# Designs tried in a protein design chat: VHH binders against D-aminoacyl-tRNA deacylase (GEK1). Part 39

Target 1, 317 residues: D-aminoacyl-tRNA deacylase (GEK1), of Arabidopsis thaliana (Mouse-ear cress) (q9zpq3)
Amino acid sequence: MVTLIVATTADPASINPAAALLAMPGWTAGPILPPDIKSFSNKQTRVIQHDRSIVKEDDLDLRWEEATGEVVDEVIFLSRHTAVSNRPALTVHPIGVLHLKDGESPPQGGKPGWAALPSTRIGPWFRLLKKMAEAHGLVPEFEITLEATHHGPITNKPTMFLEIGSTEEYWKRQDAAQVMALLMWEGLGLGGSEEVGKWKSETGKRKVLLGIGGGHYAPRHMDIALKDDIWVGHLLSGYSLPMEDPTQTKTTPGENYIGGNWRQSIKAAFEATKASFPGGEILAHLDHKSFKGWQKKAITEFLAEESINVGKPNDFT
Short names: E, the ipSAE of ESMFold2; O, the ipSAE of OpenDDE; V2, 0.75 times the mean of E and O plus 0.25 times the DockQ between their complexes.

## First folded at step 22 (VHH; framework vhh_gocatamig_d2)

Design bb6 (from aa4 with S52N; at its last fold request DockQ between E and O 0.93; V2 from the best seeds 0.81)
Fold by OpenDDE, fold request of step 23:
Structure bb6 (fold): chain B 317 residues (1-317), chain A 122 residues (1-122)
Amino acid sequence: as target 1 above (317 residues)
Amino acid sequence: EVQLVESGGGLVQPGGSLTLSCAASGFTFSDYALAWYRQAPGKKRELVAAINSGGSTVYMDSVKGRFTISRDNAKNSVYLQMNSLRAEDTAVYYCAASEYIDESGYTYWDYWGQGTLVTVSS
C-alpha cells in the first residue's frame, strides 16, 4: 500500500512543499501517470505532479492503482489557501461538497452531497503541524488551523489537504513550504521514525470527532482536535447545514419540520467518517453557540433518530 | 452566542429610501465578509450586495447606483442604504457572514440573520 502526495506546478503553495520534500534523501523517479503526470518514489510514499488545478484532477487514487498495480491507502493534496482575513495560515482539512444539493455545479471540484473518506491523519497531523510550526518560528505569524469540509476533487480513498495561505505572498513562503515538507517527512516516517496518524481499530483511544456547526475554521471543534489521541473526521460549517426557517415554510400549524439539505449533509459526513475509522467511536460535537434554538433542536433530534452519538467537549478524553 | 440581527425594514413608497442594519455578535467581525441577500415571495434567495474585510463591494446589477453596502467594525454592524426603491425590491432581506472565500471568489456563508421585511408599495 502506498500514500499519494499530489502537487501541481500551477500553485507555488503546492509545488514548493513538494519540492522541499523531494529534496530530502531517498527519492527516485517513478513512472509517468497517464497522460503526463510525473511521479517520484520513496519507500511507501509517492509524489505525483501535474500542472492543472489541484481540484480538477479526479480519481487520482484509482488512476494510480490502475497504472501501477499498487494499492493506494490515502491521498494527500498540497494547495494554497485563501481567506477573507488574508492572514497567513497553515491548514489541514477533509474534503467534500456538502453545501450543495444535487444538480448544482461545485466551483472547486467534487460533486454535490459527496463527502470523501477523511484521512485518519487529520487530527494527529494538525497537532504535529502546530508543534512543528512553533518550533520553526512560524508562530504566531502563521495561524495553524483546521478547515471545514468544502471542496473536491473526487477521491475514493482517505484524503486530506495541506494548505498554505492566505495570499500570494504567503503561498510562496519557503519556510512554510519547508515545514510542510517536514510534516510529511515525519508524519509518514520517511526518515525512519514511527509514522503519525495510522488508525488502530483494536487498540488505543478511538474517539472520533464529527464537527457540526460553527464557521469555516470551527474554533470550538479545533479545541477538541488539539487534545491528544483525538481523531478527526468531517467538519460541517454552517454553509453545509442549509436549514429552512420553519416560520416561513409551515403549511400546517404546529408542525416543526425543518427543510433543507442539512440532514443529508450530516448523514453523508457521518457515514464517510465512520468508514475511515472502523471500530471508532464517532461523537458528533455541536457548536451550540453557532445555532439558533430551533436549529439546535432540529439537529439534536435528527442525530438521535440516526443513532449518532453526541459528545460534549469533556467526552473527548 | 453567534447572532446576526437585522433591522430597518418596513413599508415605503416607490422612490423612497430605507437603511437596513445588521448587528453582529459572537464572532470576530473584522475577519468576516458580509452580505445582504433578499428573497421575494416565490423566488429564490439572491445576493444583493457584499463587502469584504477590506471594504471592497459587489452589487447585483439591478441595485447598482441605488444601494450602498457599508460596514462598521467598531460597531460590529453592516448596513444597506437603499435609495430609489422600486416595487421589485420588495423582499425579506437577510444579513450573512463568511470567513472563507475561495480563489474564484465564491463565498461560503457561515451565519445568517432572521431577516427583515421590506415592502415597496404605493
Scores: ipSAE 0.883, ipTM 0.941, lowest interface PAE 0.5, mean pLDDT 95
Fold by ESMFold2, look of step 22:
Structure bb6 (fold): chain B 317 residues (1-317), chain A 122 residues (1-122)
Amino acid sequence: as target 1 above (317 residues)
Amino acid sequence: EVQLVESGGGLVQPGGSLTLSCAASGFTFSDYALAWYRQAPGKKRELVAAINSGGSTVYMDSVKGRFTISRDNAKNSVYLQMNSLRAEDTAVYYCAASEYIDESGYTYWDYWGQGTLVTVSS
């Protein structure tokens, strides 16, 4: 199993965690990827460093295979996080661009209507990151949180982003970079311990969270993700669920028709989640308080129509 | 429950003034950026004005000097003062809120109000 970790030299929240990881034992220089991307190897892990936008360098998994003959099995991106509040955060999230239709150009990479295969490590590494941040004195200064599914780049293998936010002062924090490096070191088992977050469909808890609704930091879904042994797939916040108000648009019938791309968003996120968790029990968890009554009704009916199981918090056991 | 409730819309003559209000609940208001969008009949929804958590503002070109966005964190409210109204300002006005901004400065709006109609006619 080959894990590709991607950093960009343009971003201290990306290159500093990568540098901290590369300072640990066992790294050897690897091949150069076209056009001139440095790489490093340690056991199953490959680190590459490019100098462009982290969200716009597409298909690095396939480009690794083309250059080396080696198949990539998962991708982890290291990046900065920004927030309206500017409050410090350490985050984990899946990627995709679900609110746009074909023909529209995503400003932060990816492609319209697409959800990447989510990394199976999102839930387990979110929980591990929280413990590590606490143990290293970063809490309460840094919030430890998931983010809803957003942006690119385009990938073909299970993917997640690890981020440090939310201002330049905090992007540069070396203690945060060291905790992210430790997360990767322990999570990938590079120090000899058992790795964390590998999907094993024949054993263990198999419940997989698909988050529907809420804000960018998915607070209601985070309550589920904090439970032991819960797996996390895609998390669709309100901006990924465009729904047209039927009283304002006067949309003509097809009985219970609600316009907008919300159906396509849910289907894409569900299928990508299903593909990352073969044999898993996917439960859609609705942030009910983020929806108006007509939205909740439409989403609930669509989930039933698509045979997507709904889970309440107590169903995640 | 998350709510954004617009008020203050109505019928006004050209050259008149109107103040829109949006009362927010269900999230930490001070952590959010707020915006007013509008949608005229047969047109796409467009950004009118936005205000970040620190008070910085942006406006679409056609409303600069006529409209003012402001926020009151103590009242969990955002306002749009509209002066020198024109027929072209006729639209449904929507309040929006977001806690996420990308590296280009673009803000991703998670929550929307139900809208309030502003009609400017003579």
Scores: ipSAE 0.677, ipTM 0.858, lowest interface PAE 1.4, mean pLDDT 91
ESMFold2 (binder alone), look of step 22: mean pLDDT 82; pTM 0.826
OpenDDE, look of step 22: ipSAE 0.798; ipTM 0.897
ESMFold2, fold request of step 23: ipSAE 0.654, 0.660, 0.628; ipTM 0.853, 0.857, 0.841
ESMFold2 (binder alone), fold request of step 23: mean pLDDT 83, 83, 82; pTM 0.832, 0.829, 0.830
OpenDDE, fold request of step 23: ipSAE 0.849, 0.881; ipTM 0.924, 0.940

